# Designs tried in a protein design chat: VHH binders against Chlorophyllide a oxygenase, chloroplastic (CAO). Part 9

Target 1, 101 residues: Chlorophyllide a oxygenase, chloroplastic (CAO), of Arabidopsis thaliana (Mouse-ear cress) (q9mba1r221to321)
Amino acid sequence: WYPVAFTADLKHDTMVPIECFEQPWVIFRGEDGKPGCVRNTCAHRACPLDLGTVNEGRIQCPYHGWEYSTDGECKKMPSTKLLKVKIKSLPCLEQEGMIWI
Below, E stands for the ipSAE of ESMFold2; O stands for the ipSAE of OpenDDE; V2 stands for 0.75 times the mean of E and O plus 0.25 times the DockQ between their complexes.

## First folded at step 4 (VHH; framework vhh_gefurulimab)

Design d2 (from d1 with T58I; at its last look DockQ between E and O 0.86; V2 from the best seeds 0.00; counts 0 for: pae E 2.2 > 2)
Fold by OpenDDE, look of step 5:
Structure d2 (fold): chain B 101 residues (1-101), chain A 122 residues (1-122)
Amino acid sequence: as target 1 above (101 residues)
Amino acid sequence: EVQLVESGGGLVKPGGSLRLSCAASGFTFSSYAAAWFRQAPGKEREFVSAITGSGDTIYADSVKGRFTISRDNAKNSLYLQMNSLRAEDTAVYYCAAQEEYIYFESDDYDYWGQGTLVTVSS
């Protein structure tokens, strides 16, 4: 486990982009308030997700509105039928004022 | 042992058609998400199309309306019908499989075929 962000920087409506394992990731809080870490790249057209918003525990891509939960599963595709689409996620926990992955 | 074997590649003129096949062994396609990727010379591997275990399909914008992905459960095979082919469709085409979910990045698929070359040239 590695500390990658401060708890104080991770509000319910904020995201923390990080670089880890030479890949871009983004940390945000899920609906349950627990932190999650997913690839900072939308599955649709590779738009950085940290450029979007956090809505009810899901991060929304600003390009086409695709939403992802903390496990990386796509929960919303506004213009198409919802498909079983997922992006990679990392185990994430909050402890001692820090976010760990 | 899991194995994917592509076939059907070849040389075709612009506007022509080609049908690729991918035969699976060691697992059942109907339980997996299956996808086609392609890699042109000097370019990165890119997503072409995918089909879920339930039969839902998705296509890259560049091939939408021209390509059709399908699956034959009886033959445990994946297909890519390519119509109205263009020079920019020239690439090695790969079939891939992953449990449950469709991914648009190639690194997220565990099983791959060896690829089949498609050349579109006048």
Scores: ipSAE 0.417, ipTM 0.730, lowest interface PAE 0.9, mean pLDDT 94
Fold by ESMFold2, look of step 4:
Structure d2 (fold): chain B 101 residues (1-101), chain A 122 residues (1-122)
Amino acid sequence: as target 1 above (101 residues)
Amino acid sequence: EVQLVESGGGLVKPGGSLRLSCAASGFTFSSYAAAWFRQAPGKEREFVSAITGSGDTIYADSVKGRFTISRDNAKNSLYLQMNSLRAEDTAVYYCAAQEEYIYFESDDYDYWGQGTLVTVSS
């Protein structure tokens, strides 16, 4: 496990972008309050997700408004039928005042 | 045991058409999302199109309207109909499969074919 963020820095409406394993990731809290770690890239256009928003435990891409849960599953596609689309996620846990991946 | 085998590549003139096939074996193809990727020499492998087990499709913007992905689950086969081909479409085309979900990143697919070369030149 690698410590990548402080618990206190991760609020329900914020994101913590990180670089790890030679890839960009973003950490945010899900609806259950638990942290998740997903690729910092919208599935459709490779736009960084940390330029978007976190709302009700889902991160919204600024480009097409697609929303992702902490396991990387796309949960909302505002202008189209929801399809089975996912972005990569990493195991993520919170303990000892830190967020670990 | 698991195998994906592409076929149908070749040399074609600009404006022409080509149909690629991918034969799947060793797994229950109908439960998998399937996709086409392509890689031009010296470039990164890029997403072309994908189709869910239930038949819903997604296309890269660069091929939308020219390429059509389809599948035949009874034959465990994936297809890519490529129309209005351009020199920029020249690449090795790969089929890929992943359980349940479509991904746009190549490193998220577990199963890959060996590729079939498509060359578009006059």
Scores: ipSAE 0.374, ipTM 0.722, lowest interface PAE 2.1, mean pLDDT 85
ESMFold2 (binder alone), look of step 4: mean pLDDT 85; pTM 0.864
OpenDDE, look of step 4: ipSAE 0.362; ipTM 0.708
ESMFold2, look of step 5: ipSAE 0.351; ipTM 0.708
ESMFold2 (binder alone), look of step 5: mean pLDDT 85; pTM 0.860

Design d3 (from d1 with Y101W; at its last look DockQ between E and O 0.02; V2 from the best seeds 0.00; counts 0 for: pae O 6.5 > 2, placed apart)
Fold by OpenDDE, look of step 4:
Structure d3 (fold): chain B 101 residues (1-101), chain A 122 residues (1-122)
Amino acid sequence: as target 1 above (101 residues)
Amino acid sequence: EVQLVESGGGLVKPGGSLRLSCAASGFTFSSYAAAWFRQAPGKEREFVSAITGSGDTTYADSVKGRFTISRDNAKNSLYLQMNSLRAEDTAVYYCAAQEEWIYFESDDYDYWGQGTLVTVSS
């Protein structure tokens, strides 16, 4: 486990982009308030997700509005049929004022 | 004009390796989901591998552990590294691109190459 962000920086409507394992990731809080960590790249057209918003525990891509939960599963595809899509996620926990992955 | 051009096919012995390339023109490949399909003689076209916009990869069960799909955005190209080739891998291999999301069905892809023949034979 590695500390990668401060708890204080992770609000319900904020996200923290990080570089880890030579890949871009983004940390945000899910619907249950627990932190999650997913790839910082939308599965649709590779848009950075940290450029978007956190809506009710899901991160929304600003390009086409695709939303992802903390487990990386796509929960919304506007104007299209929802397909089974998932981006990579990392285990994430919050302890001692820090977010760990 | 949108165009996909496959290359790298040829004759190889069982256990050998090949690297297929797909060069795209007329569009930015990195903005699309990309896939490899193959069609053996007398058989239907089948899914081989795909890469999403996020760089995540999927593989048919028959090629898992042997094939690797990748892309080079600077070269606007898609690749398929094929190792431990088998006779049943003999087919015409096609490069495909899709604007929205990847499917395992060929009818869902928007752009196709003409294919490159891979023959695995002793």
Scores: ipSAE 0.018, ipTM 0.316, lowest interface PAE 6.5, mean pLDDT 89
Fold by ESMFold2, look of step 4:
Structure d3 (fold): chain B 101 residues (1-101), chain A 122 residues (1-122)
Amino acid sequence: as target 1 above (101 residues)
Amino acid sequence: EVQLVESGGGLVKPGGSLRLSCAASGFTFSSYAAAWFRQAPGKEREFVSAITGSGDTTYADSVKGRFTISRDNAKNSLYLQMNSLRAEDTAVYYCAAQEEWIYFESDDYDYWGQGTLVTVSS
């Protein structure tokens, strides 16, 4: 486990981008309030997700509005039929004032 | 033992067509999403097309309208029909498989073939 952020820095509408394991990741909270960690790259256009927004526990890519839950599943594709698409996620937990991956 | 074996590559003139095949064994192919990636000399492996177990398809913009992905779950086979080929389509083409989900990044696929070379040249 690696400590990568303070609990106080991660609110329900914010993101914490990180670099770990030679890859870009982004941390955000799901609807249940628990943190999740996903690749910081939208599956559709490879756009960094940290340029988007977090709403209702989903991170939304600013390019075409694809939305992802904390497990990496794409939940919304505004301009097309929803396909079974995922981005990579990491285990993520919160304790002792820190977020760990 | 999981195996993916590509075939159908070769030399073709610009504007021509090729059909690639990928034979799958050692797993329940119908439960897997399958994809084609390609790698040109000196370049990173890039997404070409993918198909879900149920048959829904997606394509990279560079091949949309020219390439058609399909699968035959009864034959455990994946296909790529490549029409209107261009010099920039020259690459080694790989089939890949991952349980249930399409991924657009090559690092997220567990199973890979060894590749089949497609050369588009006059």
Scores: ipSAE 0.322, ipTM 0.690, lowest interface PAE 2.3, mean pLDDT 84
ESMFold2 (binder alone), look of step 4: mean pLDDT 84; pTM 0.852

Design d4 (from d1 with T58I Y101W; at its last look DockQ between E and O 0.91; V2 from the best seeds 0.00; counts 0 for: pae E 2.6 > 2)
Fold by OpenDDE, look of step 4:
Structure d4 (fold): chain B 101 residues (1-101), chain A 122 residues (1-122)
Amino acid sequence: as target 1 above (101 residues)
Amino acid sequence: EVQLVESGGGLVKPGGSLRLSCAASGFTFSSYAAAWFRQAPGKEREFVSAITGSGDTIYADSVKGRFTISRDNAKNSLYLQMNSLRAEDTAVYYCAAQEEWIYFESDDYDYWGQGTLVTVSS
């Protein structure tokens, strides 16, 4: 486990982008308030997700509005049928004032 | 042991058609999400199309309206019908499988075929 962000920086409506394992990731809080870490790349057209917003525990891509939960599952595809699409996620926990992955 | 074997590649003229096949063994395609990727010389591997166990399909923008992914459960095979082929479709085409979920990144698929070469040239 590695500390990658401060708890204080991770509010319910904020995101923390990080570089880890030579790949871009983004940390945000899920519906249950627990932190999650997913690839900072939308599955649709590779838009950085940290450019979007956190809505009700899901990270929303600003490009076409695709939303992802903390486990990387796509939960919303506007104007199309929802498919079983997933992006990479990392185990994430909050402890001692830090977010760990 | 899981194995995927692609076939159907070859040389075709622009505007022509090919049908790629992927025969699976060691698992049942109907229980998996399956995808086609391709890699052109000097380029990165890119997503082409995928189909879920439930039959839902998705396509890269570059192949929409031209390519069709399908599955034959009886033959435990995946197919890619490629119509209106273009020079830029030239690549090695790979079949990939992953349990349940479609991924657009190739690194997230565990099972791969050896690939089949498609060359579109006049």
Scores: ipSAE 0.339, ipTM 0.702, lowest interface PAE 1.1, mean pLDDT 93
Fold by ESMFold2, look of step 4:
Structure d4 (fold): chain B 101 residues (1-101), chain A 122 residues (1-122)
Amino acid sequence: as target 1 above (101 residues)
Amino acid sequence: EVQLVESGGGLVKPGGSLRLSCAASGFTFSSYAAAWFRQAPGKEREFVSAITGSGDTIYADSVKGRFTISRDNAKNSLYLQMNSLRAEDTAVYYCAAQEEWIYFESDDYDYWGQGTLVTVSS
């Protein structure tokens, strides 16, 4: 486990982008308030997700509004039928005032 | 034993067509998402198209309108109809499968075929 962010920096509507394992990731809080870590690349246009927003525990890509939960599942595709699409996620734990992956 | 076997590659002139097939065995194909990736020499394996177990499709922008992915779950088979082929489509094409979900990154797929070579040349 590696500490990558302080608990105090991760609020309900914020995200913390990180670089780890030679890939970009982004940390945000899900609907249950628990942190999650997903690849910082929207599947749709390869747009960095940290340029978007966090709403209702989902991170939204700014390009076409695809939304992802903390496990990487795409939950909303505003302009098309929702398909079973995922992006990679990492285990994420909040403990001792820190966020760990 | 899980196997994916591609076929249908070959040499074709620009503007031509090819149909690729992938025969799947050793698992319940209908519960898996399936995808085609391709790799030109010296390049990373790149996403071409994917299809869910229920038949919903997605395409890379570079092939949209020219390639059609399909599946026949009764025959455990995946297909790629490739029309209006261009020199830049030259690559080894790979069939891949992953439980339930479509991914755009090759490293997220557990099962792969050995590939079939497609050459588009005058």
Scores: ipSAE 0.296, ipTM 0.658, lowest interface PAE 2.6, mean pLDDT 84
ESMFold2 (binder alone), look of step 4: mean pLDDT 84; pTM 0.848

Design d5 (from d1 with T58L; at its last look DockQ between E and O 0.92; V2 from the best seeds 0.00; counts 0 for: pae E 2.6 > 2)
Fold by OpenDDE, look of step 4:
Structure d5 (fold): chain B 101 residues (1-101), chain A 122 residues (1-122)
Amino acid sequence: as target 1 above (101 residues)
Amino acid sequence: EVQLVESGGGLVKPGGSLRLSCAASGFTFSSYAAAWFRQAPGKEREFVSAITGSGDTLYADSVKGRFTISRDNAKNSLYLQMNSLRAEDTAVYYCAAQEEYIYFESDDYDYWGQGTLVTVSS
């Protein structure tokens, strides 16, 4: 486990982008308030997700509005049928004032 | 042992059609998400199309309306019907499989074929 962000910086409506394992990731809080870490790239057209917003525990891509939960599963595809799409996620926990992955 | 074997590649003129096949062994395609990727010379591997176990399909914008992904459960095979082919479709086409979910990143697929070359040229 590695500390990658401060708890104080991760509010319900904020995101923390990070670089880990030579890949871009983004940390945000899920519907249950627990932190999650997913690839900082939308599955649709590779838009950085940290450019978007956190809505009710899901990270929303600003390009076409695709939303992802903390496990990386796509939960919303506006104006189309929702398909079983997923992006990579990392285990994430909050402890001692820090977010760990 | 899981194995994917692509076939059907070849030389075709612009506007022509090809049908790629991917024969699976060691697992059942109907229980997996399957996808086609392609890699052109000097370029990164890119997503082309995918189909879930339930039959839902996705396509890259560059191939929408021209390519059709399908599955034959009886033959345990995946197909890619390519119509209205263009020069920019020239690439090695790969078949990939992963449980349950469609991924757009190639690194997220566990099983891969050897690839089949498609050349579109006048």
Scores: ipSAE 0.365, ipTM 0.701, lowest interface PAE 1.0, mean pLDDT 93
Fold by ESMFold2, look of step 4:
Structure d5 (fold): chain B 101 residues (1-101), chain A 122 residues (1-122)
Amino acid sequence: as target 1 above (101 residues)
Amino acid sequence: EVQLVESGGGLVKPGGSLRLSCAASGFTFSSYAAAWFRQAPGKEREFVSAITGSGDTLYADSVKGRFTISRDNAKNSLYLQMNSLRAEDTAVYYCAAQEEYIYFESDDYDYWGQGTLVTVSS
């Protein structure tokens, strides 16, 4: 496990972008308040997700509005039928005042 | 043993067509999303097209309208019909599979074929 952020820095509507394992990731809280870690690249057009927003536990890409839950599953595709699409996620633990991956 | 085997590659003139096939064995193909990737010399593998187990399709912008992905779950086979081929389509084409979900990054697929070469040249 690697500590990558402080619990106090991760609010319900914010994101913490990180670089780990030679790839960009972003940490945000799901609807249940638990942190999740997903690849910081929207599947649609490869836009960095940390340029978007977090609403009700989903991170939204700013380009075409695709939304992802903390497990990486795409939950909304505003302009098309929702398909089974995922981005890579990492296990994420909140403990000892920190967030670990 | 899980196996994916591509076929149908070859040399074709610009504007021509090819149909690629991928035969799957060793797993329940209908439970998997399947995809085509391609790799030109000196470039990373790039997403071409994918299809869910239920038949929903996605395409890279560069091939949309020219390529058609399909599957035959009874024959455990994946297909790519390539029309209006261009020189920039020259690459080794790979079949890939992953349980349930489509991914756009090659690193997220567990199963790969060995590839079939497509050359588009006058």
Scores: ipSAE 0.316, ipTM 0.687, lowest interface PAE 2.6, mean pLDDT 84
ESMFold2 (binder alone), look of step 4: mean pLDDT 84; pTM 0.854

Design d6 (from c03 with T58I E108D; at its last look DockQ between E and O 0.93; V2 from the best seeds 0.00; counts 0 for: pae E 2.4 > 2)
Fold by OpenDDE, look of step 4:
Structure d6 (fold): chain B 101 residues (1-101), chain A 122 residues (1-122)
Amino acid sequence: as target 1 above (101 residues)
Amino acid sequence: EVQLVESGGGLVKPGGSLRLSCAASGFTFSSYAAAWFRQAPGKEREFVSAITGSGDTIYADSVKGRFTISRDNAKNSLYLQMNSLRAEDTAVYYCAAQEEYVYFESDDYDYWGQGTLVTVSS
């Protein structure tokens, strides 16, 4: 486990982009308030997700509005049928004032 | 042991058609998300198409309207019908499978075939 962000920086409506393992990731809080870490790339057209917003525990891509949960599963595809699509996620926990992956 | 074996690659002229096959063993395609990727010389591997366990299909913009992905459950096989082929479609085509979910990045698929070469040239 590696500390990658401060708990104080991770509000319910904020996100923290990080680079780990030579890949871009983004940390945000899920519906249950627990932190999650997913690839910082939308599955649709590779838009960085950290450019978007956190809505009710899901990270929303600003390009077409695709939303992802903390496990990386796509939960919303506006104006289309929702498909079984996922982006990569990392185990994430909050402890001692830090977010760990 | 899980195995994927692609076939159907070859040389074809621009505007021509080709049908790729992927035979699966050791698992059932109908229970998995299946995808085609391709890698051209000197380029990164890229997503081409996928079919979900429920039969929904996804295509890269570059192949929409020209390629069709399908499954035959009885034969436990995946197919890619390629029409109106272009020179830029030249690549090694790979079959991939992953339980339940479709991924657009190749690193997220656990099972891969050896690939089959498709060459589009006049």
Scores: ipSAE 0.466, ipTM 0.765, lowest interface PAE 0.8, mean pLDDT 94
Fold by ESMFold2, look of step 4:
Structure d6 (fold): chain B 101 residues (1-101), chain A 122 residues (1-122)
Amino acid sequence: as target 1 above (101 residues)
Amino acid sequence: EVQLVESGGGLVKPGGSLRLSCAASGFTFSSYAAAWFRQAPGKEREFVSAITGSGDTIYADSVKGRFTISRDNAKNSLYLQMNSLRAEDTAVYYCAAQEEYVYFESDDYDYWGQGTLVTVSS
């Protein structure tokens, strides 16, 4: 486990971009309030997700509005039929005032 | 033993067509998403096309309108019809499979074939 953020810095509508394991990731809170860590690259056009928003526990890519839950599953594709698409996620937990991956 | 075996690669002139096949064995193909990736010399493996277990298709922008992915679950086979081929389509093409979800990154697929070479040259 690696500590990557303070609990106090991760609000319900914010995200923390990080680089770890030689890859870009982004941390945000899901609908249940628990943190998640997903690859910081939208599956659609490789847009960095940290340029988008967090809405109701889902991170939304700013390019075409694809939304991802904390496990990396795409939950919404505004302009098309929702397909079974995922991006990579890492285990993520909140302990001792810190966020760990 | 899980296997994916590609076939159908070869040399073709620009504007030509080629059909790739991928034979799957050792697992329940119908429950898997399947995809084609390609890798040109000196480049990273890149997404080409995918098909869900239910038959929905996804294409990279560079191949839309020219390539058609399909599957035959009764024969445990995946196909890629490649039309209007261009020099930039030259690559080793790989068949990949992953349970349930399509991923656009090669690192996220569990099963891979050995690859079949497609060369587009005059």
Scores: ipSAE 0.310, ipTM 0.674, lowest interface PAE 2.4, mean pLDDT 83
ESMFold2 (binder alone), look of step 4: mean pLDDT 85; pTM 0.860

## First folded at step 5 (VHH; framework vhh_gefurulimab)

Design e1 (from d2 with A33S; at its last look DockQ between E and O 0.74; V2 from the best seeds 0.00; counts 0 for: pae E 2.4 > 2)
Fold by ESMFold2, look of step 5:
Structure e1 (fold): chain B 101 residues (1-101), chain A 122 residues (1-122)
Amino acid sequence: as target 1 above (101 residues)
Amino acid sequence: EVQLVESGGGLVKPGGSLRLSCAASGFTFSSYSAAWFRQAPGKEREFVSAITGSGDTIYADSVKGRFTISRDNAKNSLYLQMNSLRAEDTAVYYCAAQEEYIYFESDDYDYWGQGTLVTVSS
C-alpha cells in the first residue's frame, strides 16, 4: 500500500492526479463518498481525466463527456448508446487521514 | 487453453484493401469482447477497433469510416476489413480478447495473438 494523498485534500467535487507504478492516475470520490483511483486517461482520446469534472461520484472527460465511476466503468456516453467500456482502476482506501493505493 | 491466431496481413498499395482474420479457441467467444490493436515501428501499441459479444462496435477516430470490425461467433472468428489504406496504417495488427468490457488500453486485455504485419507502400 502507498499513501498518495491526504483525506482533507479530496472533496466530493475535486480530483487528485498522481503518478504511481509509472502510470498517471486520478483519485476522486464515488457516489458513496469512498475514494477511487482510475487511470488518468479518457478511454479513446488520450485526454487526462483530471482536466474534466467530478459530479455526483463520476468523473467526466471534457472531450466527449464520457463519465466513469470509481471502478473504471463508463456509465454515460452522451452522444451514443452506452456500451460496456472500462478503464483500469486500482484498489483504494481511506485510512489514518490518508488515501492509499 | 485460450488461443488467438491472426492472419491476412500483407503488402498493399495506398488506397487498397485488406481483410484480417483472428481465429479464437479455448473459450466461449460470444461472451468476450474482442479488439484489434496495432503497433507501428517506434510507437506504442494503439487501439484500432473493438466489438462486444453482442456485436456493438467502437472505432478509433483515425480508422472510422475506413475499417469495419465484425465477428462470427459460430466460427469463433474476429475480422477487420480495412479499406482506403494509407501509409500510416502500416503496423503489426494484434487481436485481443477480454471478458465483458471493451478497454482502450492494451495492458487491460488478457489474451493476445502473435500479430500479422500490414505494410502499405507504393
Scores: ipSAE 0.331, ipTM 0.686, lowest interface PAE 2.4, mean pLDDT 85
Fold by OpenDDE, look of step 5:
Structure e1 (fold): chain B 101 residues (1-101), chain A 122 residues (1-122)
Amino acid sequence: as target 1 above (101 residues)
Amino acid sequence: EVQLVESGGGLVKPGGSLRLSCAASGFTFSSYSAAWFRQAPGKEREFVSAITGSGDTIYADSVKGRFTISRDNAKNSLYLQMNSLRAEDTAVYYCAAQEEYIYFESDDYDYWGQGTLVTVSS
């Protein structure tokens, strides 16, 4: 575990993009308020997710509106039937004023 | 041992049709999400189509309306019917399988075939 962001910077409607393991990731709060860390790349067309918004604990891609939960599972596909799609996630926890992965 | 073997590639004229096959062994496609990817010379491997274990399908915009993915559980095979082929469809086509989810990026699929070359040229 190592700290990657401050708790104060992670509000319910904000995202924190980070580089880790030479890959792009994004941190945001889920519906339960707990932080999650997922790949900063939409499964659909590889759009950076940090360019979008956090809606009710899901990160929304600004390109086609696909939404992901903190575990990386796609929860919404506005233009198609919802399929079992997932992006990579990392274990994430909040402790001592910091977000850890 | 798990194995995927593609076949059916070849040379075809623009507007033509081709049907690719992928024979699986060592696992059952009906329990997996299966996908077709393609890689053109000098380009990255890109998603073409996928089919879930329940039979739901999804297509890249570039092939929607022209390609059809299907599977035959009895033959444990995956297929890609390609109609109205274009020069830009020229690529090595790969079949892939993943146990639970569909991915549009290739990195997360567990099993891959060796690929079959499709050349669309006048």
Scores: ipSAE 0.369, ipTM 0.703, lowest interface PAE 0.9, mean pLDDT 93
ESMFold2 (binder alone), look of step 5: mean pLDDT 84; pTM 0.850

Design e2 (from d2 with E105L; at its last look DockQ between E and O 0.85; V2 from the best seeds 0.00; counts 0 for: pae E 2.1 > 2)
Fold by ESMFold2, look of step 5:
Structure e2 (fold): chain B 101 residues (1-101), chain A 122 residues (1-122)
Amino acid sequence: as target 1 above (101 residues)
Amino acid sequence: EVQLVESGGGLVKPGGSLRLSCAASGFTFSSYAAAWFRQAPGKEREFVSAITGSGDTIYADSVKGRFTISRDNAKNSLYLQMNSLRAEDTAVYYCAAQEEYIYFLSDDYDYWGQGTLVTVSS
């Protein structure tokens, strides 16, 4: 496990971009309020997700509006049929005032 | 042992066509999303097209309208029909598979073939 963020910095509708394992990730809270960690790249256009928004536990890519849950599953594709698309996620734990991956 | 084996590559003139095949073994192909990636000399591996187990397809913008992905789950095979080929389509083409979901990043696929070379030259 690696500590990557403070609990206090991760509020509703915020996100914490990190670089770990030489790859970009972003941490945000899901609908349950629990943290999740997904690859910081929208599958659709290779756009950093941390430039987008978090709304009701989903992170939305600022380009074309695809939305992802904390497990990386794409939940909304605004202009097309929703397909089974995912981005990579990591296990994420909140403990000792910190977020761990 | 899981294996993916590509075939059908070769030399073709601009405007021509090729059909690539990928034979899958060692896993339940029908429950996997399958994809084609390509890597041109000096470039990173890039997404070309993918198909879900149920047959839904996605294409990169650069190939949409020219390439058609398909699968035959009874034969554990994936295909890429490539029409109207251009010099910029020259690359090694790779078959990839991942359980259930399509991914657009090559790093997120667990299973890969060894590649088949496609050269588009006059």
Scores: ipSAE 0.361, ipTM 0.711, lowest interface PAE 2.1, mean pLDDT 84
Fold by OpenDDE, look of step 5:
Structure e2 (fold): chain B 101 residues (1-101), chain A 122 residues (1-122)
Amino acid sequence: as target 1 above (101 residues)
Amino acid sequence: EVQLVESGGGLVKPGGSLRLSCAASGFTFSSYAAAWFRQAPGKEREFVSAITGSGDTIYADSVKGRFTISRDNAKNSLYLQMNSLRAEDTAVYYCAAQEEYIYFLSDDYDYWGQGTLVTVSS
């Protein structure tokens, strides 16, 4: 575990993009308020997710509106049937004023 | 040991058809999400199509309406029927498998075949 962001920077409607393991990730709060860390790349067409918004604990891709939960599971696919699609996630916890992965 | 083996590649003229096969061993496709990827010379590997364990399918826009993904549980095989082939379809085609979920990024699949070359040329 190592700290990657401050708790104060992670509000319910904000995202914190980070680079870890030479890959892009994004941190945001889920519906339960707990932080999650997922790939900063939409499964659909590789759009950076940090360019979008956090909606009710899900990050929404600004390109086609795909939404992901903190575990990386796609929860919404506008204008199409929802399929079992996922992006990679990392274990994430909040402690001592810091976000850890 | 999980193994995927592609076959069916070859040379075909534009407008032609080709059917790729992927034989799986060490696991059952019906319990996995399976996908086809392709990599053209000098380009990155890109998503072509996928099928879930429940049979739901998805296609890249570039192949939608022309390609059909399917599986045969009895043969534990994955297929890609490619119709109306174009020069830009020329690539090495790979089959991949992952538990439960479809991924569109190649880096997120753990199991891969060796690939089969498809060349579309007049």
Scores: ipSAE 0.402, ipTM 0.718, lowest interface PAE 0.8, mean pLDDT 93
ESMFold2 (binder alone), look of step 5: mean pLDDT 84; pTM 0.851

